# VH-VL binders against q96il0: the designs that were tried, part 215

Target 1, 167 residues: q96il0
Amino acid sequence: APERGAERRDTAPSGVSRFCPPRKSCHDWIGPPDKYSNLRPVHFYIPENESPLEQKLRKLRQETQEWNQQFWANQNLTFSKEKEEFIHSRLKTKGLGLRTESGQKATLNAEEMADFYKEFLSKNFQKHMYYNRDWYKRNFAITFFMGKVALERIWNKLKQKQKKRSN

## First folded at step 7 (VH-VL)

Design T1m (framework fv_ebronucimab)
Fold by ESMFold2-Fast, scan of step 7:
Structure T1m (fold): chain C 167 residues (1-167), chain A 119 residues (1-119), chain B 111 residues (1-111)
Amino acid sequence: as target 1 above (167 residues)
Amino acid sequence: EVQLVESGGGLVQPGRSLRLSCAASGFTFSEYAMNWVRQAPGKGLEWVSYISGYSGDTSYADSVQGRFTISRDNGKNSLYLQMNSLRAEDTALYFCAKEEYSRYGFDYWGQGTMVTVSS
Amino acid sequence: QSELTQPRSVSGSPGQSVTISCTGTSSDVGGYKYVSWYQQHPGKAPKLLISRVSNRPSGVPDRFSGSKSGNTASLTISGLQAEDEADYYCSSYTSKSTYVVFGTGTDVTVL
């Protein structure tokens, strides 16, 4: 795991810890943001009488969540690594040390960092475009199955009402 | 650099109690969930108990519910398992295990401490 | 049954590929992408080999790979080596909050 400073570790809130749903939960549980992806994970409750359509929707939502978590964890890691490398490279080119006279980390100003952001966005443009495409495809599929599940539930309620009336 | 060291195992008679300890080092103990996992001689792994990092929320396998109590002391980087009303089927090597952040696996394990429940 | 089903043993020769299956239900292996694999050498603690079905921790060779289809997860060891001779366990997150279920275990023998 990435190393953190002692003060930051000592004061870390419960939101930094791994997500774990409560025992005997009968509802979906939303956890704290993942430290790598910065996205909140969802634990999906599985009812004992889950229909095949409900299962398909849940699995699609779980697959989409995992895909999203992996994408952003990797993207954030790559961003942080490349940002650090860029800063070190530019400081070396300018003849500056990695630390200021006061011992603070030497930084680049906003104008200098603009070059990094431009390069990073350009370099990752195609990757982000494919992410957006897949994100919309997944959301469309989820919406479609949500509609199917809603219709199934309406149909089942109508069936139950008719059975009660025919009694 | 991450280390987990279990202690407190031994020979104990049925119906008696035993307390296991696990000393953790090399990571920020309070921000990670901890587990106890056991392995009977020549058998497979069985999850026993869970405790969350900051809130101390706990859960237990059905086989030990009501008899075992998991606890932690974040100031001492220590995990505990209080085992009451011990049965012959509790005989096993007991491991403490650290959960990996957000990946739902046990990334570090101790060497285990042997608990033998016999007359 | 509360355990995930694995074959009791699998064998292969050096350089071959072997696959270990791990079969559960829709409420564990089939329901979640939180399947882990552990390697245990005799007298040693288990070592995390794969997490989240197919993610390899740092230091685990790429000849170890994981996959899942329906209610069955699989661990594949390609280019089998003598040091791979060990017991292998799968585990899965379940619909029962915070509960983890382990597989029955598989003894891998390198002939």
Scores: ipSAE 0.000, ipTM 0.485, lowest interface PAE 15.3, mean pLDDT 80

Design T1n (framework fv_ebronucimab)
Fold by ESMFold2-Fast, scan of step 7:
Structure T1n (fold): chain C 167 residues (1-167), chain A 121 residues (1-121), chain B 111 residues (1-111)
Amino acid sequence: as target 1 above (167 residues)
Amino acid sequence: EVQLVESGGGLVQPGRSLRLSCAASGFTFSEYAMNWVRQAPGKGLEWVSYISGYSGDTSYADSVQGRFTISRDNGKNSLYLQMNSLRAEDTALYFCAKGDTEYSRYYFDYWGQGTMVTVSS
Amino acid sequence: QSELTQPRSVSGSPGQSVTISCTGTSSDVGGYKYVSWYQQHPGKAPKLLISRVSNRPSGVPDRFSGSKSGNTASLTISGLQAEDEADYYCSSYTSKSTYVVFGTGTDVTVL
């Protein structure tokens, strides 16, 4: 979105805006939105010297991303299916055809669709509460491991600095 | 290499309490989620409870919520299940099961041999 | 309580192939790729056989394979051996309780 980006800059996470060519990526990169979940996947760069702790963090992030994408893909599919069934049911109740004279799909106005949205939100309230709880728990775990990785990197830098001082 | 050994099971009367333990070895205990899974005699598997590695975040099956408490002591590589207000339907072999990550309760890569809990009057 | 439906039993002769189904809903098997299979011999603890629908842990023979289509996951045992006689349980993540749910279990008999 060149024109839509006029008021906003790329504020991607550290390293993401510094993409290496796809054939040999030097950093993580963000892909296009998934067709079903509508979420952008992160493709993780795997360094040659990845520590066991860094590997755990990466796998946790990958698993969380996969879980999140699968949840929203399923949610979006359910929403679309139930929306279509609701529209067809309402049109049949009103004695209207499913298509217009031009062959376009017949639709309901916003007031009529409000009934569907209220029912859908109510029906899925508990499911979304469980999702939010798990989402926060997963991000807390990721934050914890990010902290451990940061400490490991600080320690490694201190070790390298001390080695250089001995030379 | 990975070993999980349960203990603390036994015969107990309805309404009483029992505490199960699981001793872990062969892996960095504090970095993995732990679970309790039970199996009634001649029946299938039922997930009971979960605890995360570092944070001690817990979850319970509806059938035990409010009665059972899962806990861990990472310094002792030990997992516990405090069972209160026991019912006849809690009679089962209780397995200690390791998650494959800090958070995971999707699948259990290692299991203990189980400890039998019999709730009978 | 188990919520995923498996056949009570399946049987086959040595060298044959058998398939065990595990049927759930869009909130578990149909919605997520977190389906696992466990093998349990009489008097023993369950052993992880397949994770993430089709991944085999180290030490699990290639004869065991997993797949999923819609709301049904399947475990296929090819080249059936006497040692494969056991109970098999599927499991899946479920969004309705944010926990894992197990299948009803299938007894595999080698005739």
Scores: ipSAE 0.012, ipTM 0.614, lowest interface PAE 8.1, mean pLDDT 82

Design T1o (framework fv_ebronucimab)
Fold by ESMFold2-Fast, scan of step 7:
Structure T1o (fold): chain C 167 residues (1-167), chain A 120 residues (1-120), chain B 111 residues (1-111)
Amino acid sequence: as target 1 above (167 residues)
Amino acid sequence: EVQLVESGGGLVQPGRSLRLSCAASGFTFSEYAMNWVRQAPGKGLEWVSYISGYSGDTSYADSVQGRFTISRDNGKNSLYLQMNSLRAEDTALYFCARGLDYSRLGFDPWGQGTMVTVSS
Amino acid sequence: QSELTQPRSVSGSPGQSVTISCTGTSSDVGGYKYVSWYQQHPGKAPKLLISRVSNRPSGVPDRFSGSKSGNTASLTISGLQAEDEADYYCSSYTSKSTYVVFGTGTDVTVL
């Protein structure tokens, strides 16, 4: 019966993909945007026989992703909090309530908000400058290790070819 | 073989400073994120601070932000926690813990902990 | 710092099953598959029992299992044994103001 045929299919021979377990991706996977950072996380595939160099590259890429996610989550939270405080302060100065008669959050027009955006960007200029500096440093390191991994893979491929040609 | 050993705890007065150390052995220290986790007597676990392996990126619990500083010396396989402006509520057993996959896959191993008592 | 909610205590007899819940929000337990469970015996450091919701580290018996539905993760201990009497803590990755958040802890007693 079909179930007996399925039993034979479940017995995988040696040589089936050892780096991609059944029902799991053999490649990196991109997830949905994070609620706070608005960045899409990458879930890295880990090969069964990952080299020490490949592990260093993967960990550096994962660390860079976590750094990015935390930075933007915190930046977006700070922006939202300070924006809310600015709006509340301006509404109080005008003698207006924080909510409309319908219960909705009161807001300011674009011209009134322009001062807040200019002030926020100016206040956070140094923070953004350091972020850009660190981002470039991280990408340089990642590129360097990617090059090393590529050379290692070429060397290993040549070693396998040499082995096949020898007795 | 993989081991973490904390030291530096003790009795300290409120408002003073204390520096904790954690010695790592049996693994490539620079490849792992490290954490400090504390536990007040008879209470639960509270995450305190994080530091990444390669870039030294740090993060802190709101309760210690601005007062505590986490640092590491990869050449000495050592992790540190500089605790300033100590308060009675900082009284706890402080654990050093290795983060798996930047701490997303949990902490393993943990040290034995070092007791910090803040009292007048 | 917001903690994940666990029951204060659960109890069972040898051979029974007990389940411990761990409830958070969409910013931690609900948003990510990065839930861990720890076992802590009196006077000892915590020991990693489960990672990534349901993955058992080498050496952890299969009678310990983890799951997650929505904002709640669960640890189930089947075939309860005397040595399982301990405190159990969940933890989750979070995108809030902290990197990791722990649960309030659960005391498991074996009658």
Scores: ipSAE 0.000, ipTM 0.504, lowest interface PAE 14.2, mean pLDDT 80

Design T2 (framework fv_ebronucimab)
Fold by ESMFold2-Fast, scan of step 7:
Structure T2 (fold): chain C 167 residues (1-167), chain A 120 residues (1-120), chain B 111 residues (1-111)
Amino acid sequence: as target 1 above (167 residues)
Amino acid sequence: EVQLVESGGGLVQPGRSLRLSCAASGFTFSSYGMNWVRQAPGKGLEWVSYISSYSGSTSYADSVQGRFTISRDNGKNSLYLQMNSLRAEDTALYFCAKGTEYSRYGFDYWGQGTMVTVSS
Amino acid sequence: QSELTQPRSVSGSPGQSVTISCTGTSSDVGGYKYVSWYQQHPGKAPKLLISDVSNRPSGVPDRFSGSKSGNTASLTISGLQAEDEADYYCSSYTSKSTYVVFGTGTDVTVL
């Protein structure tokens, strides 16, 4: 079995929002969608008697969430910036203003945007392939540790029952 | 222009402590993972420690685990390395290094380094 | 994990091609596509030359190229120039640790 649980990622999108769960929460807390990634972050509850294995699983899930937030915030921000730049350059080339007569942002039709979408997807193909690979690796690691934690909890319950019954 | 400037190095006796700092500019500091990498005089590179963009996760080389602590202050664009229980083998030039924007294990920008000498 | 293995030195004349190998295991170079190469001139900080096996950052000449086969990654410098005389380090993600392992380093001499 490959060792997948110790992976670190260094993708850190600009502008990823942070939030705090209610101080008195004693369960995992799901927050509002991040402004940049559009993903809902989870704040993990830390049990008083968390085992080292449970801590490792929690940290892995937390690290995976940060990695996922970083990736999508960066992709969304990059897409938005490049889209605006493309629209601006095309409108400038046509001799048109950035705003319509009604004051709304000027847009390009679907055919005009097709070149941008094609180029953006091609340019980011490698990034998405790396994301998909790491997504599978991280999910496998999480599933593996979830299984280990489940086995640990079962074994500890059996061990405690045996100890209680024999004493 | 991306700039990383390390400080805090110096001569220290074994068993004592030092705190290194790295001042970052020219990029959105809070968006990138940061690293410490060291190089002993005349020797090769050794990765020391990593911290994620929002301090949610940290990692350490086995040689420094339990002795060094990496931290950051995104409001001050600063990275830190608290070095405790220093040993002669910790003598090295310590570089602050920025992780790449894409999810990779490479370091696209490095500081000039700050020299730490642990000698009795 | 132990350091990735590189030759101690490689030499060539101006205009020649030189190749530096970086050998690891299936837990690092062989198992993943996260291999980087760094150039370090005496007294200076390392500079990223290649990331993700073969990706060249902007500003790095196209005469620097990277590849990987099995457990060995390679950096090739074509059209060798005097300014290429430096130490070169490979690095890789490793599943045996929480992050990165560096190579032993190679001194490139331009004769």
Scores: ipSAE 0.000, ipTM 0.466, lowest interface PAE 15.2, mean pLDDT 80

Design T2a (framework fv_ebronucimab)
Fold by ESMFold2-Fast, scan of step 7:
Structure T2a (fold): chain C 167 residues (1-167), chain A 120 residues (1-120), chain B 111 residues (1-111)
Amino acid sequence: as target 1 above (167 residues)
Amino acid sequence: EVQLVESGGGLVQPGRSLRLSCAASGFTFSSYGMNWVRQAPGKGLEWVSYISSYSGSTSYADSVQGRFTISRDNGKNSLYLQMNSLRAEDTALYFCAKGTEFSRYGFDYWGQGTMVTVSS
Amino acid sequence: QSELTQPRSVSGSPGQSVTISCTGTSSDVGGYKYVSWYQQHPGKAPKLLISDVSNRPSGVPDRFSGSKSGNTASLTISGLQAEDEADYYCSSYTSKSTYVVFGTGTDVTVL
């Protein structure tokens, strides 16, 4: 699969936008959609004086994002591959060519494609159930650490106020 | 045919640096997470480092955190491991390994490895 | 880094079945379905046998099977053959390092 072929790659090269993290930003940055997963990656800002707890949260969020992107990239690739194989198999069974007389790709009607969607969903039901279970587990862990980080920040703020009052 | 070829290993003194390379072919390199895994002579496998396919995010084993840096060059189909402040316990055969298509936590293809010996 | 616990060695005769255990905690094997198994012959790179607890890659014989119960994953080799004599390693995702940890390894001998 082509890696370089940004959106609107059929226009002149000057018409293709290149993205990079904003240097002026001191916050998380959202990138363009991944070609395979269709998900937008989050580029996490690393604050100066990041605490060990903040680092654990950031790494957990990064790892969860990578896991999520990998899952959907592979699901989308598998779907596209099996869809093409199904279409080709059905066209062969009907004695039809892969192209119409106009040179366009031959397609199946919605009723015929419903068979493919039913089989694909059935075949992948268990995989999707495990994905959902793991997604909830990961979000629980992230929420838990977000709470811990929030408490740490409140505690540090209170400590600074106490130091100012004692001085 | 998927192929991973490691290079850059050798004999090095404690406290010095080495840079390992892994040349990949036979698959769309930029679409997969990549790993370094090491094996000390006569010992078991130890995961060292990971770099993602999407954001270039990295992870490291506690034993190498702060000393090793994993990087990749998708245009050259190459993976790298910069090893600083080397210790005797870093002596091992270093494998380049590709993440699986379905799960990033399995390694479906491995190189033959490059030997790193840290000794005075 | 904590390793997953495997027996040091397992032995069997041709045609028999052998099972290798891989024991961890709720932060790795017990908590997640990301367990892989690798076969390594002397002087060779490891080969993936099983991923995601029980999924066999194309080309791996069906006599290799994986399972998991609680904190222990198992690799079963049925119809043991001479070529199965090798070191076997398990691995799992671990929430501690947010990536993977390998087992201690098991040497399988075939008479």
Scores: ipSAE 0.012, ipTM 0.587, lowest interface PAE 9.0, mean pLDDT 82

Design T2b (framework fv_ebronucimab)
Fold by ESMFold2-Fast, scan of step 7:
Structure T2b (fold): chain C 167 residues (1-167), chain A 120 residues (1-120), chain B 111 residues (1-111)
Amino acid sequence: as target 1 above (167 residues)
Amino acid sequence: EVQLVESGGGLVQPGRSLRLSCAASGFTFSSYGMNWVRQAPGKGLEWVSYISSYSGSTSYADSVQGRFTISRDNGKNSLYLQMNSLRAEDTALYFCAKGTEYGRYGFDYWGQGTMVTVSS
Amino acid sequence: QSELTQPRSVSGSPGQSVTISCTGTSSDVGGYKYVSWYQQHPGKAPKLLISDVSNRPSGVPDRFSGSKSGNTASLTISGLQAEDEADYYCSSYTSKSTYVVFGTGTDVTVL
């Protein structure tokens, strides 16, 4: 009777590090959002007979994920800190406290926050340009290798069909 | 067991080029980001450049941007720094340094350094 | 160029505790949890002592500890030993370079 409960437990993510896919996963596995980047990491399934081309694609995707995670972890922390500093500065300029009469954290209206977003984007212009350039280059490379892997798989299936017909 | 060995340093005239190499052993080189860090005589540490595990991402300090190029050859377990348009201010001991895990900014292993002197 | 401020020197006797400060801004030490500490003996390469503010790598004694409050990170060396006489550098992630900046360095003298 407890067999389904044991099987269900076996599918739960486990790990002593950030997170770990289930022990017997036969698919790519998507983890919970990273605390800093808010991105969901993908753990790639590695077949026992992975081709060199498939390995190259997987490593490219893993490296791109690593690069992307590092960028967004940093960006989110920078955004949060600068947003907090901007709000505190504007509230001080208005002569307002950091909390409302109800004890909740004081906020700025959408028009005031637009000033912050404009300033943040301008300040980070070069950083975002380099990120976007790299992101497009990486996606182009990934797409190219995905196409090569797809062609390899089609070619291998055609070869297998020919061998079967020869029997 | 991790070992990083720099080479290629020497005396070079201003405006010339020099290429540094770093030979890595004792770890899976292709799994880690790599860095160059320099230290001018009697001065502190200055981060110079970073390259990701499969060369998809590079970063440079403002002081060397446009003049230095970091590269790697994972098949040879080697890291390189091509230094062009060298200035007297580039005189330093250049360390090869291994990055920790991704999303982290520590250097867990360092080489002994190779000395670059830019002087007429 | 180093941008985080450390004291030039600190000194102590064997068995005492010394603390080294590393002061930055909200764009580095104050804004992030990516502070590392390095030990450098004369003529040697730096060695990582602390990562991510307070994490000790394998092989680093627990008498080395790290902390952070506001814009200042601190390295505390308890039970000071003669072998601890070295230069110490902090580093932090910085939004300016989108990577790392080092501190000015502190010379620790064991009396």
Scores: ipSAE 0.000, ipTM 0.487, lowest interface PAE 14.3, mean pLDDT 81

Design T2c (framework fv_ebronucimab)
Fold by ESMFold2-Fast, scan of step 7:
Structure T2c (fold): chain C 167 residues (1-167), chain A 120 residues (1-120), chain B 111 residues (1-111)
Amino acid sequence: as target 1 above (167 residues)
Amino acid sequence: EVQLVESGGGLVQPGRSLRLSCAASGFTFSSYGMNWVRQAPGKGLEWVSYISSYSGSTSYADSVQGRFTISRDNGKNSLYLQMNSLRAEDTALYFCAKGFEYSRYGFDYWGQGTMVTVSS
Amino acid sequence: QSELTQPRSVSGSPGQSVTISCTGTSSDVGGYKYVSWYQQHPGKAPKLLISDVSNRPSGVPDRFSGSKSGNTASLTISGLQAEDEADYYCSSYTSKSTYVVFGTGTDVTVL
């Protein structure tokens, strides 16, 4: 059976590892790399007076993070599975077992593994192209909203300055 | 209990418009992507449209692109499908379907569907 | 629209096993692990049977299992029962200009 039970036990439904920010955090917090995606998750600080625009940006960033985590968790699991299947198949073709006589896991040399890497990259070329396209689209949208939030903050600073001068 | 209830279907002439609604309950509606899936009488399933939970990103099947618009109102737990320039080929039972968690593909809950008949 | 290819029908007797194939390309079934299976009884809405190739939702019996090899996903129904007589659809994420593509559907008859 596949190891889906371990994946379901270790990760949230989105594929992100569980963690919490330290107490008294007033900033975004970066966690350890996720076991499956190997990406560091970001826990976003939510100000008490978050504007609707700031909320939209934060939710867009959160949605993008979940999408990115899920993509790489799936990619890494596929890589690991196919790598083990390749190694197993190649050892079987050589008439070798999965373990050496010393009980160590049998391995292939770098030249043999290069063939697997080339085939894996070629097989997943289209998948990675579409990932990159969608990643750029999402980052474009995030950058656009970051610009809007920056303008809102500038406007608020200007309002605050005028309010002080109008005592 | 998760419930999805579609409405707005009916008999309509080619070239006209119709708006479908889906009322959701029993889950945090704003946290999930939502979909419309249709099934012509005696035929298979065809995905029609998707809308994301927060960003409002939308996607459409090639057969409906430019004619249909998916939208949602998270405050009302409602999903909509505005169908313009209807064709005989759009005749189908239209299902509202709840997506999985963020950035996943597939449908864990379905409504019972609302029938749209496009005929002269 | 290019649908995933399923056999039109499969049949078996009670207690037997049947397997339904779902064949696509590297842009859908072959490229991703986002394959789901749905069961639809006549006059009813589809019900999720399998997600992410082989995951069973709570309440789905162990006799339903999913797998994938290359461009083909498979649903196996072991210990076939009368209640399994239904239409079965696969679906997959696609990298083409759509969110999800469905299979052509398979009618399972319990003889």
Scores: ipSAE 0.000, ipTM 0.485, lowest interface PAE 13.7, mean pLDDT 80

Design T2d (framework fv_ebronucimab)
Fold by ESMFold2-Fast, scan of step 7:
Structure T2d (fold): chain C 167 residues (1-167), chain A 120 residues (1-120), chain B 111 residues (1-111)
Amino acid sequence: as target 1 above (167 residues)
Amino acid sequence: EVQLVESGGGLVQPGRSLRLSCAASGFTFSSYGMNWVRQAPGKGLEWVSYISSYSGSTSYADSVQGRFTISRDNGKNSLYLQMNSLRAEDTALYFCAKGTEYSRWGFDYWGQGTMVTVSS
Amino acid sequence: QSELTQPRSVSGSPGQSVTISCTGTSSDVGGYKYVSWYQQHPGKAPKLLISDVSNRPSGVPDRFSGSKSGNTASLTISGLQAEDEADYYCSSYTSKSTYVVFGTGTDVTVL
C-alpha cells in the first residue's frame, strides 16, 4: 500500500506560508514555493536520537531558512508595490489611463523603467549589502557545525570499534 | 523556566560609556535572536538593537547607530550592549528581550530591565 | 522617529469589549504580517500578548484577539477584567530603517 501524506497550508508565525510534510517521512521534505518569497521551504526531519550538536545544526538551518524567506518575501512585496506606484504615477503625469483603448494594460518604455530600477537599487543598496554579509556568515556557521557533526559521528564509530575489540 | 536578568545600569555623565549585560537561562540561548529595547521614564517602548542567533548579524536603531554595539557570548549564555558617547536622551530602563521561535520581530520573553540615567 | 499611532487611552466596564487601533503605513503595518501586541503593568516588563497579527502565545486568554485591515492593526479585549488595566503597545516590522517600530502606547482603564 502506498504511503500517503498530506499538505496543509497555513500562515506561519512570521507571515510566511506554511505546509506540513508527508506523515511518513525519514528525510527532509521540500515543499512548494512560498507565495511571497518564491523560495521552496525545507521541513527538517528530527531523528529520535538527535544529539545536542545535531539539534543546534538543525535549528540554525531552520532559523536561517526563516530569515531568508522573511527577507525575500518583504523585498518582493516592496518591489512590486513601488513598481506599481511608479508606473501609475508616470502614466498619470503623461495624461494616460491605466489601460489602453484596446483594454490592454498601459506600460512604460525601457528608459523610464530604468529610472525606477536605478532608484530602487540605490535605495536598497545597504539592505542588500547587509543581507549578503549575513548570508555568508550564516553559511559559514552552518558549514562549521556540519563539520563538527561529521567529526562527532566519526569519533562515535571509532569508539565503537575500540569497545568491540577490547572485549 | 525562561529567565533574562539585566545588569550594568547606573548613573553616568554625558559623553561617558556604560556596558550592559543580560544573563539568560532556561532555553538554548544560541538558537535565538536577542534584542535590546528601552523605555524612558513615563514614555513608550523603543527598539534599540538586534543580534542574530549563533552570533553574527546586528541591527541598530538610527538613534544609537555608531554609538552602541550589541554582542553575545553563547558559551556564557550572555548578551551585551556597549554604550558609548551617552546622551541625556539615552536615559531609560533597558530590557533584554528574546525573539520568538520563528520571528525576530516578536519578543516572547523580557527581563525586568536595568536603569541607565545619563545626567550631569 | 516614526511611531505607530495608538489612542492615548481607552476605557470600559467589566465584561465589556474594547478595541485598540495601531495605525502605520504601507512600509510597516500595511505591508507586512509582523505585528505584535504587548501588555505592560506598572513597574513590570512587557508581556507578549499577540504575535504575527493574530497568533496568541500559550497561556494568553482567548479574550485577546488581533486583526489587521489595510494600514491599521487592532487588538480587541473582550470580557474586560480588572487585571486588564495596563498599558498596551503594538509593534511592527518596518522596511524603511530601524527594522522594528513600536506604537505610542494605549492606557486601558477598567471602570
Scores: ipSAE 0.000, ipTM 0.474, lowest interface PAE 15.7, mean pLDDT 80

